# Miniprotein binders against q96jn8r1131to1294: the designs that were tried, part 162

Target 1, 164 residues: q96jn8r1131to1294
Amino acid sequence: TLEFLENHGKNILLSNGNRTATRVASYNQGIVVINQPLVPQLLVQVRIDFLNRQWTSSLVLGVITCAPERLNFPASACALKRAAWLLRGRGVFHNGLKICEKFGPNLDTCPEGTILGLRLDSSGGLHLHVNGVDQGVAVPDVPQPCHALVDLYGQCEQVTIVNP
Key: E = the ipSAE of ESMFold2; O = the ipSAE of OpenDDE; V2 = 0.75 times the mean of E and O plus 0.25 times the DockQ between their complexes.

## First folded at step 13 (miniprotein)

Design U62 (at its last look DockQ between E and O 0.94; V2 from the best seeds 0.86)
Fold by ESMFold2, look of step 13:
Structure U62 (fold): chain B 164 residues (1-164), chain A 95 residues (1-95)
Amino acid sequence: as target 1 above (164 residues)
Amino acid sequence: ERSDAFRLFFEARRIIERGGDPEEALKKAKEAFELFIKEGNLEFAAFTAVVIVELLKKLGKDPEEIKKWIEIAIELAEKAGNKWLVELARKLEKE
């Protein structure tokens, strides 16, 4: 089944058969990766379980194309400067460079209970789903294999992998 | 749905972070611990036991109670198979 990979940010504690990731300290060091690469038939979904609205910024969602099992993750996903496509706030980022100002909802305002999904289409386009609704192509033609990533940053203290 | 165990856990965390009443944080942490045990969430039962130890030390509670909770945390961390939790709990013995 889909699980978070054991290689993760230092402030994460996995539970629920590695399907729940919780940031147990600080505001960062919360990167987690799904244990299987994305393929067109696979919809990876996480539910936002717990937020702390003390912070302004929230989770980051996206993909990396490096093999994740032994990768050294930075403190925050925004520091990924290679092989990364990220959705942050309203923006889409490639290797730290904003390539789209507004795509989909503002992730910083998504409430607890929101289900966020990632999938590839047949052309390698990365789609965001929000509560089951396809938001369209965030990133065209992502190289494969790629791996779904969540950074439990700032507001976001817990997410759980859920089935479609 | 949000877990009642995690709700109580995070309520305790908020109290600790804002410098609130550590007795109230301890009460919530102990309630969360019992629910994590009932749910079979060994990882968070162990981690919550570590938080309980930290609160008991801050409150100057009975050293024997503190030692009991350290042993609980270690046992649960080993049962969960989580080496990071075992190291975290054993660090409490050295303090």
Scores: ipSAE 0.838, ipTM 0.926, lowest interface PAE 0.7, mean pLDDT 92
Fold by OpenDDE base, look of step 13:
Structure U62 (fold): chain B 164 residues (1-164), chain A 95 residues (1-95)
Amino acid sequence: as target 1 above (164 residues)
Amino acid sequence: ERSDAFRLFFEARRIIERGGDPEEALKKAKEAFELFIKEGNLEFAAFTAVVIVELLKKLGKDPEEIKKWIEIAIELAEKAGNKWLVELARKLEKE
């Protein structure tokens, strides 16, 4: 069963069998990691449940290749400088550096109800799914094992893991 | 389909964050609490109880009511098995 790990950002409260993550304070400290590593053909999806529009930025989605159970989470995913591939806005980032300027939809403008998914293909390519539609390969070759990461940042106040 | 409990919860938070009427926030928080209980969401029932306590204190409400809600928060946090919530709720007793 897909769940968020108990090791998470300080402002996160888990509920619903650890399938729902809610940022209950401030605008940051909202990183969560999904327990099962991504393996080829496994589609992991989260739904944006609630947004607070007073902020400009929204959730960050990506993967980490370090051990998530012992990770000391920074205030935001953008501060991860190693073992991190992140989707923020329309950009793709690797260890804090932008490697793609324009990919997929703008995550900062995804409305509530949007379902975002990550999937590794057989070649190690990381795919973004939006509302069930494959947006293509965001990262061509991701080291394995890796774990899906969601940063409930800014606008994003709650996400829930959903089945495909 | 989103939870009405969470909707009310966030509405209460919005009011608080914007410096709105704490009485209105309290009303929504209490409604959210009841729904969380009904839904079996012990974590957020507990946390909402914490929010209620904070609001009651802010409003200068009856100490006995405050005490009641603190006890509720602690009990639910313990029942949820969430150490963070338990700690948070217990801090209310010291304030």
Scores: ipSAE 0.824, ipTM 0.919, lowest interface PAE 0.6, mean pLDDT 95
ESMFold2 (binder alone), look of step 13: mean pLDDT 83; pTM 0.822

Design U63 (at its last look DockQ between E and O 0.91; V2 from the best seeds 0.82)
Fold by ESMFold2, look of step 13:
Structure U63 (fold): chain B 164 residues (1-164), chain A 95 residues (1-95)
Amino acid sequence: as target 1 above (164 residues)
Amino acid sequence: GMSDAFRLFFEARRIIERGGDPEEALKKAKEAFELFIKEGNLEFAAFTAVVIVELLKKLGKDPEEIKKWIEIAIELAEKAGNKWLVELARKLEKE
């Protein structure tokens, strides 16, 4: 089954069979990675369970293209300068550089209960889903293998993996 | 949907973070603890017990009550099989 990897940000406590990630301190150190690489027909979905609206920025969602089991994660996903394709706010970022100004909804305004999904299409395009609705291709050709990543940053204090 | 146990847990966390009344935070943390036990969420029952110990120490509560909660935290962390939680709970013995 889909789980968060044991290798994660230091402020994360996993629970619910490693399907729920909670940031238990501070505002950062909240990177988690899904244990299986994305393949066509696999939709990885997480539900936003808890937000602290005192922060301005919220979760980051995306993929990494290097092996995640022993990777040393930085304090936040935005500091990943290699092998990373990220959705942050309304922007799309590659290795810390914005490559698209606006794609999909603003992640900083998604409410609790929002279900966010990632999948690859047959051409290696990365799709974002929001509450079951495909937002289109965020990144046209992601190298494989890649793993879905969530950074429980700022507002976002808990997410849970949900089945499609 | 928002879990009642986690809602109470995060309410206690907000009080602690804002420097609010530790008695209020303790009440919410104890309520969250009972719900985490009922749900079988051993990881968060253990972590919440650690938070309870920290609040009891801050409030200057009876050392025997504090010792009992430390033992609860360690036992639950061991049952959860979580090495980080065991180390976290055992640090409470050193204070």
Scores: ipSAE 0.805, ipTM 0.915, lowest interface PAE 0.9, mean pLDDT 93
Fold by OpenDDE base, look of step 13:
Structure U63 (fold): chain B 164 residues (1-164), chain A 95 residues (1-95)
Amino acid sequence: as target 1 above (164 residues)
Amino acid sequence: GMSDAFRLFFEARRIIERGGDPEEALKKAKEAFELFIKEGNLEFAAFTAVVIVELLKKLGKDPEEIKKWIEIAIELAEKAGNKWLVELARKLEKE
């Protein structure tokens, strides 16, 4: 069963069998990691449940290749400088460096109810799914094992893991 | 779908964050609490109880009511098995 790990950002409260993550304070410290590593053809999806439009930025989505159980989470995913591939806004980032300027829809403008998914293909390419639509390969040849990461940042106050 | 309990919870938070009427926030928080209980969401029932305590204190409400809600928060946090919530709830006793 897919669920968020107990090791998470300090402003996160897990519920619903650890399938729902809620940031209950501030605008940051909201990183969560999904327990099962991504394997080829496994689609992991989260739904944006609640947004606070007071902020400009929203959630960050991506993968990490370090051990998530022992990770000391920074205040935001953007501070991860190793073993991290992240989608923020329309950009793709690797270890804090932008490697793609425009990819898929702007995550900062995704409304409540949007379902975001990550999937590895047979070639190790990381795909972004938006409301069930494959947006293509965001990152080619991602190292395995890797875990899906969600940063409930800024606007994003709650996400829930949903089944395909 | 999205939970009505959470909607009320976040509405209460918005009021608090914006410096709105704490009585209105309290009303929404109590309603959210009841729904969380009904839904079996112990984590957020506990956390909402914490929010209720904070609001009651802010409003200068009856110490006995405050005590009651602190006990509720602790009990639910323990039932949820969430160490973070337990610690948070217990801090209320010391304030």
Scores: ipSAE 0.783, ipTM 0.907, lowest interface PAE 0.7, mean pLDDT 95
ESMFold2 (binder alone), look of step 13: mean pLDDT 88; pTM 0.892

Design U64 (at its last look DockQ between E and O 0.88; V2 from the best seeds 0.82)
Fold by OpenDDE base, look of step 13:
Structure U64 (fold): chain B 164 residues (1-164), chain A 93 residues (1-93)
Amino acid sequence: as target 1 above (164 residues)
Amino acid sequence: SDAFRLFFEARRIIERGGDPEEALEKAKEAFELFIKYGNLEFAAFTAVVIVELLKKLGKDPEEIKKWIEIAIELAEKAGNKWLVELARKLEKE
């Protein structure tokens, strides 16, 4: 079953069998990683449960290719400078560098209840799903194995893993 | 859920420097719901929040002690090391 790993940002409290992540302090230190690596045809989805609209930025979604169990998480996913492909706002980032200006919907404006998904296709392309709709390939060739990462940043205070 | 709504409302009040009595009321209500629904992690953490509010309000030391004990007990039952540590710190403050 899909769960968040026990190794997570220091402001995260896990609940609901480690399927719900809540940032219970500050605006950062909210990185979580899903336990099972992404494999082709596996759709991993999280639902935005609660937002604090006092912030401008929201959650970051992506994948990492390093071992998640031993990762020392920085305060934000944006500080990951290796082995990281991230979706922030409408941008796609690789190791901190923007590789795409506009992709899919703006993650900073997704409302509560939005279901965000990640899926690898047979060619190694990473797809973003929004409320069940495939937004296309965000990253054309992602190294495997890789794990889905969610940074509960800024507005985003709680997410829950949901089944397709 | 209603429990989480109340929890976050309490947090919002605290963050904006609002009325701690109002926050306390919401936190206590959230706590009861977390217990009812079997969410031990958030029951424990909410108990921690309650302790902090009670201290801020200068409430009875015995009540504070009671809630600290509740926080620790629930954290241990939840098996959450982070929560246990957090709750234990309250005893030393």
Scores: ipSAE 0.787, ipTM 0.913, lowest interface PAE 0.6, mean pLDDT 95
Fold by ESMFold2, look of step 13:
Structure U64 (fold): chain B 164 residues (1-164), chain A 93 residues (1-93)
Amino acid sequence: as target 1 above (164 residues)
Amino acid sequence: SDAFRLFFEARRIIERGGDPEEALEKAKEAFELFIKYGNLEFAAFTAVVIVELLKKLGKDPEEIKKWIEIAIELAEKAGNKWLVELARKLEKE
């Protein structure tokens, strides 16, 4: 069963059997990681439950390839400069470097109820799904093992893991 | 209304420096719903928020003590060490 890992950002309170993550303070310190690595048969999906539209930026979604159980998470996922591929706004970032200006929807404008999914294809490509629709390959050749990551940043105050 | 909707409404009031009595009313409504739905983590956390609001408003010390005990009990039932530590710090303040 997919859960958020107990090691998470300091402003997160987990609930609902660790399937719901809520940022209970501030605008950052909201990194959560899925407790199982991605494999080609696995689609990890989260629903955006609550947003505060008075912030400009919203959640960050992506993967890390380092072991997450004992990692000291930074305040924001954008400070991950090793072993990280991130989707932010419409951009794709690798270790802090923007590698694509536009991929998929603008995460900063996704409304409450949006379901965002991550999976690996058989070639190691990372796919984004939006409301069940495959957006294509965001990142080719992601090393395995990797773990799905969500940063409840800015607008994003709650997400829940949902079944496909 | 959804328990989380009320919880976040109270949070918005607190963050904007709004009326703490209005925030307290919404927090108590959220607490009741979190109990009803069995969300022990958020029942405990909301009880902590209620204590902080009661202290800021200068409310009856006996009411504050009762809410601190509620927060600690719920945090322990939830099995969440961070919530227990958070609730017990209210006794020191």
Scores: ipSAE 0.808, ipTM 0.917, lowest interface PAE 0.9, mean pLDDT 93
ESMFold2 (binder alone), look of step 13: mean pLDDT 87; pTM 0.870

Design U65 (at its last look DockQ between E and O 0.96; V2 from the best seeds 0.78)
Fold by OpenDDE base, look of step 13:
Structure U65 (fold): chain B 164 residues (1-164), chain A 93 residues (1-93)
Amino acid sequence: as target 1 above (164 residues)
Amino acid sequence: SDAFRLFFEARRIIERGGDPEEALEEAKEAFELFIKRGNLEFAAFTAVVIVELLKKLGKDPEEIKKWIEIAIELAEKAGNKWLVELARKLEKE
């Protein structure tokens, strides 16, 4: 069963069998990691449950290749400078460096109810899914094992893991 | 869900410096719904929020004590160390 790990950002409260993550304070410290590593053809999906539109930025979605159980989470995913591939806004980032300017929809403008998914293909390409639609390869040749990461940042206050 | 909507509304009121009495009403209603649905984590955390609001409003110490105890009990039942610590901190303040 897909769940968020107990090791998470300090403003996160887990519920619903650790399938729902809620940022209950401030605008940051909201990183969560999904327990099972991504393997080819496994689609991991989260639904945006609640947004606070007082901020301009929203959730960050991506993968990490370091051990998530022992990771000391920074205040935001943007501060991850190693072993991190992240989708923020319309950009794709690797260890803090933007490697793609425009990819898929703007995550900062996804409304509540949007279902975001990550999937590795047989070639190691990381795909973004939006409401069940494959947006294409965001990151080619991602190292394995890797874990899906969600940063409940800014507007995003709650997400829930959903089954395909 | 309705419980979460109420919960976040309470938070919004607090964040924008609104009427704490209004926030308290929303929080108490959210609490009851979380209890009804068996969401112990958010029942516990909402109890913490209620304590903070009651303190801000200068309410009766006995009522505050009651809600602290509720928060601790529910946090323990939930098995959430983070919540337990948070609730225990309220006792020391």
Scores: ipSAE 0.767, ipTM 0.907, lowest interface PAE 0.6, mean pLDDT 95
Fold by ESMFold2, look of step 13:
Structure U65 (fold): chain B 164 residues (1-164), chain A 93 residues (1-93)
Amino acid sequence: as target 1 above (164 residues)
Amino acid sequence: SDAFRLFFEARRIIERGGDPEEALEEAKEAFELFIKRGNLEFAAFTAVVIVELLKKLGKDPEEIKKWIEIAIELAEKAGNKWLVELARKLEKE
């Protein structure tokens, strides 16, 4: 069963059998990681449950290749400078550097109820799904194993892991 | 859900420096719903928030003591070490 790891950002409280992550303070310190690495048959999906639209920026999602169980997370995913591929707004970032200006929808405008999915294809390409629709390859050659990450940043106050 | 909506509403009042009595009313209602739903983690965390609000309001020390005991008990039932530490700090502060 897919769950969020116990090692997570300091402002996160897990509930619902560790399938729901809630940011309970501030606007940051909200990084969570899925407890199972991505494989081609695995579609990791999270639903946006609660947003605070007073913030301009929203959640970040992506993957890391470092073992996440003992990793010391920064306050925000954008500070990950090693082994990280992230989707922010409309951009794709590798180790803090923007590598694509536009991919998929703008994550900063996704409403409550949006289901965001990550999976690897057989070639190691990272795919984003939005409400069941494959947006294509965001990152063509992600090393394995890699781990799905969500940063409950700014607007995003709660996400829940959902089944495909 | 209604429990989380009430919880976040109380949080907004606290964050803006609003009326702690209003936040307390929302938090107590959220607490009851978290208990009803079996969400021990958020029942415990909300009890901690309730204690902090009661202290800010200068409420009866016996009421505050009862809520501290509730927070500790629920945090232990939830099996969450961070929540237990958080709740036990209320006894010292």
Scores: ipSAE 0.673, ipTM 0.870, lowest interface PAE 1.2, mean pLDDT 92
ESMFold2 (binder alone), look of step 13: mean pLDDT 82; pTM 0.817

Design U66 (at its last look DockQ between E and O 0.99; V2 from the best seeds 0.83)
Fold by ESMFold2, look of step 13:
Structure U66 (fold): chain B 164 residues (1-164), chain A 93 residues (1-93)
Amino acid sequence: as target 1 above (164 residues)
Amino acid sequence: SDAFRLFFEARRIIERGGDPEEALEKAKEAFELFIKEGNLEFAAFTAVVIVWLLKKLGKDPEEIKKWIEIAIELAEKAGNKWLVELARKLEKE
């Protein structure tokens, strides 16, 4: 079954059989990773459970190709400068550099209850799903194996893994 | 869940420098619901928050000791090393 990995940001407390991640302090140190790599036809989905609109920025969603079990995560995903493809706001970033100005919805405005999904297509393209609707290819050729990542940043205080 | 709603309401009060008695009441309500749900991780963490609030309020040392023991017991039952360390630090403060 899909779970968040025990190696995670320092401000995360896992619950619900490691399917729920909660940031219990501050605004950062909230990186979590799904315990299995993405494969074609696997749709990894998380629901945004709790937000604090005091912050302007919200969660980051993406993939890393480094083995995550012993990785030292930075305070925020934006500091991942190697082997990372991230969706932030409306932008797509590779190793900290914006490679697409606008893709999908603005993650900083997604409300509680939004279900965000990641999957690979048969060509290695990374797709974002929003509430079950495919937003298209965010990144055309992601190296495999890659691992789904969520950074419970700023507004985002809790997410839960949900089944498709 | 209602438990998490109450938990985050208490957190908002604490973060904004609000009334710690109000935060304590909400945290105790959240604690009871986390127990009912079997959420040992958040029952333990909420008990730690309750201890911090009781200490801030200058409450009865026996009440504080009781909540420290509750936090340690639940953290151990949850099997979470970080929570056990966090709860045991409360004995030394």
Scores: ipSAE 0.799, ipTM 0.918, lowest interface PAE 0.9, mean pLDDT 92
Fold by OpenDDE base, look of step 13:
Structure U66 (fold): chain B 164 residues (1-164), chain A 93 residues (1-93)
Amino acid sequence: as target 1 above (164 residues)
Amino acid sequence: SDAFRLFFEARRIIERGGDPEEALEKAKEAFELFIKEGNLEFAAFTAVVIVWLLKKLGKDPEEIKKWIEIAIELAEKAGNKWLVELARKLEKE
């Protein structure tokens, strides 16, 4: 069963059998990690449940290759400087550096109800799915094992893991 | 859910410096719905928010005490140590 780990950002409260993450304070400290590592043919999906339109930025989605259980989470995923591949806005980032300017839809403008997914293909390519549509390979070769990460940042105040 | 909608509405009111009485009303309603939904974590946390609002409004100490106890009990039932600690801190304030 896919769940968020108990090790998470300070402003997160888990519910619904740890399948729903809510940022209950401020605009940051909202990082969560999904328990099972990504493996080929496993599609992990989260739904955006609630947005606060007072902010400009929204959730960050990606993967980490370090041990999530022992990770000391920074205030935002953007502060991760190692073992991190992140999707923010339309950009793809590796360890804080932008490696792609425009990829897929703008995550900052995804409305409530949007379902975002991550999947590894057989070649180690990380795919982004949006509402069931494969947007292509965001990262061509991701080290394994890796875990899906969601940063409930800015506008994004709640997400829920959903089945494909 | 409707419970979360009310919860966030209460939060928005608080964040914008709105009427705490309005926030309290929404928080109490959210609390009842969380209980009905079996969401003990957010029932507990909402109780904490209610305590905060009651204190802000200068309400009856007995009512405040009641809601603190509710928060602690629900947090314990939920098995959430963080919530338990948060609720316990309210007793010391």
Scores: ipSAE 0.766, ipTM 0.900, lowest interface PAE 0.6, mean pLDDT 95
ESMFold2 (binder alone), look of step 13: mean pLDDT 86; pTM 0.863

Design U67 (at its last look DockQ between E and O 0.99; V2 from the best seeds 0.84)
Fold by OpenDDE base, look of step 13:
Structure U67 (fold): chain B 164 residues (1-164), chain A 93 residues (1-93)
Amino acid sequence: as target 1 above (164 residues)
Amino acid sequence: SDAFRLFFEARRIIERGGDPEEALKKAKEAFELFIKEGNLEFAAFTAVVIVQLLKELGKDPEEIKKWIEIAIELAEKAGNKWLVELARKLEKE
């Protein structure tokens, strides 16, 4: 069963069998990691449940290749400078460096109810899914094992893991 | 869920410096729904929010005490150490 790990950002409260993550304070400290590592053909999806339009930025989605159980989470995913591939806005980032300017839809403008998914293909390519539609390869070769990461940042106040 | 909608509405009021009485009303409604849904984590946390609002409003100490006890009990039932600590802090304030 897919769940968020108990090791998470300070402002996160888990519920619904650790399948729902809610940021209950401030605008940051909202990083969560999904328990099972991504393997080829496994589609991991989260739904945006609640947004606070007070902020301009929204959730960050990606993967990490370090051990998530022992990770000391920074205030935001943007501060991860190693072992991190992140989707923010329309950009793709590797260890803080933008490696793609325009990819998929703008995550900062995804409305409530949007379902975002990550999937590895047989070649190690990381795919983004939006409402069931494959947006293509965001990262061509991701080291394994890796875990899906969600940063409930800015507008994004709650997400829930959903089945494909 | 309706519980979360009410919860976030209460939070919005608090964040904007709105009427704490209205926030309290929504928080209490959210609490009841969280209980019905079996969401112990958010029932506990909402109880904490209720305590904070009651203190801000200068409400009856006995009511405040009651809600602190509720928060602690639910946090313990939820098995969430963070919530337990948060609820316990309310006793010392």
Scores: ipSAE 0.785, ipTM 0.909, lowest interface PAE 0.6, mean pLDDT 95
Fold by ESMFold2, look of step 13:
Structure U67 (fold): chain B 164 residues (1-164), chain A 93 residues (1-93)
Amino acid sequence: as target 1 above (164 residues)
Amino acid sequence: SDAFRLFFEARRIIERGGDPEEALKKAKEAFELFIKEGNLEFAAFTAVVIVQLLKELGKDPEEIKKWIEIAIELAEKAGNKWLVELARKLEKE
């Protein structure tokens, strides 16, 4: 059973058996992490439930390769300078550096109801799924173990883990 | 869900400095739906928001005390330490 970890950003309140994360204040401090590492054949999916279009930027999606249970999370995922591979807007970032300008859809424009998925392929490639459709390899060789991360940033106020 | 829609509608009113009576109405409706859903975490958090609105509106201190007790009880039932601390802070303020 997939859940968000109890160790999360300060502005998050978990509900629905820790399968729903809500940012209840401000625009940041919204990092959540899935409680199991990614393995081949595991598809981790979250649905965007609520957006506040007052903000320009939206959620960040990605993986971290360090142990998340006792990690001190920064205010935003973009401040992760080690062990992080992130999808922001249309870009792919490694440790804060953009490594791909355009991959998949623009996350800042995904509407409520969008289902975003992450999985590893057998070669360690990180795939993004959008509404069940594989967008291909965002990152070709992610170190394992890694955990899926969502930053409920800016527009994004709630996400829920959903089954594939 | 309708509970969360009402909750976020109340939050938008509060953030924009809108009518706290309208925010209170939406928050109370959201609270009832969170109770129906068994969402104790958000029933408790919404009760905290209701207390803050009642205090802002200068409502009957007896009503305010009732809602504080509701918030604490629900937060304890949810088993969430952060919510319990948040709700108990209302007693001092």
Scores: ipSAE 0.787, ipTM 0.914, lowest interface PAE 0.9, mean pLDDT 93
ESMFold2 (binder alone), look of step 13: mean pLDDT 87; pTM 0.873

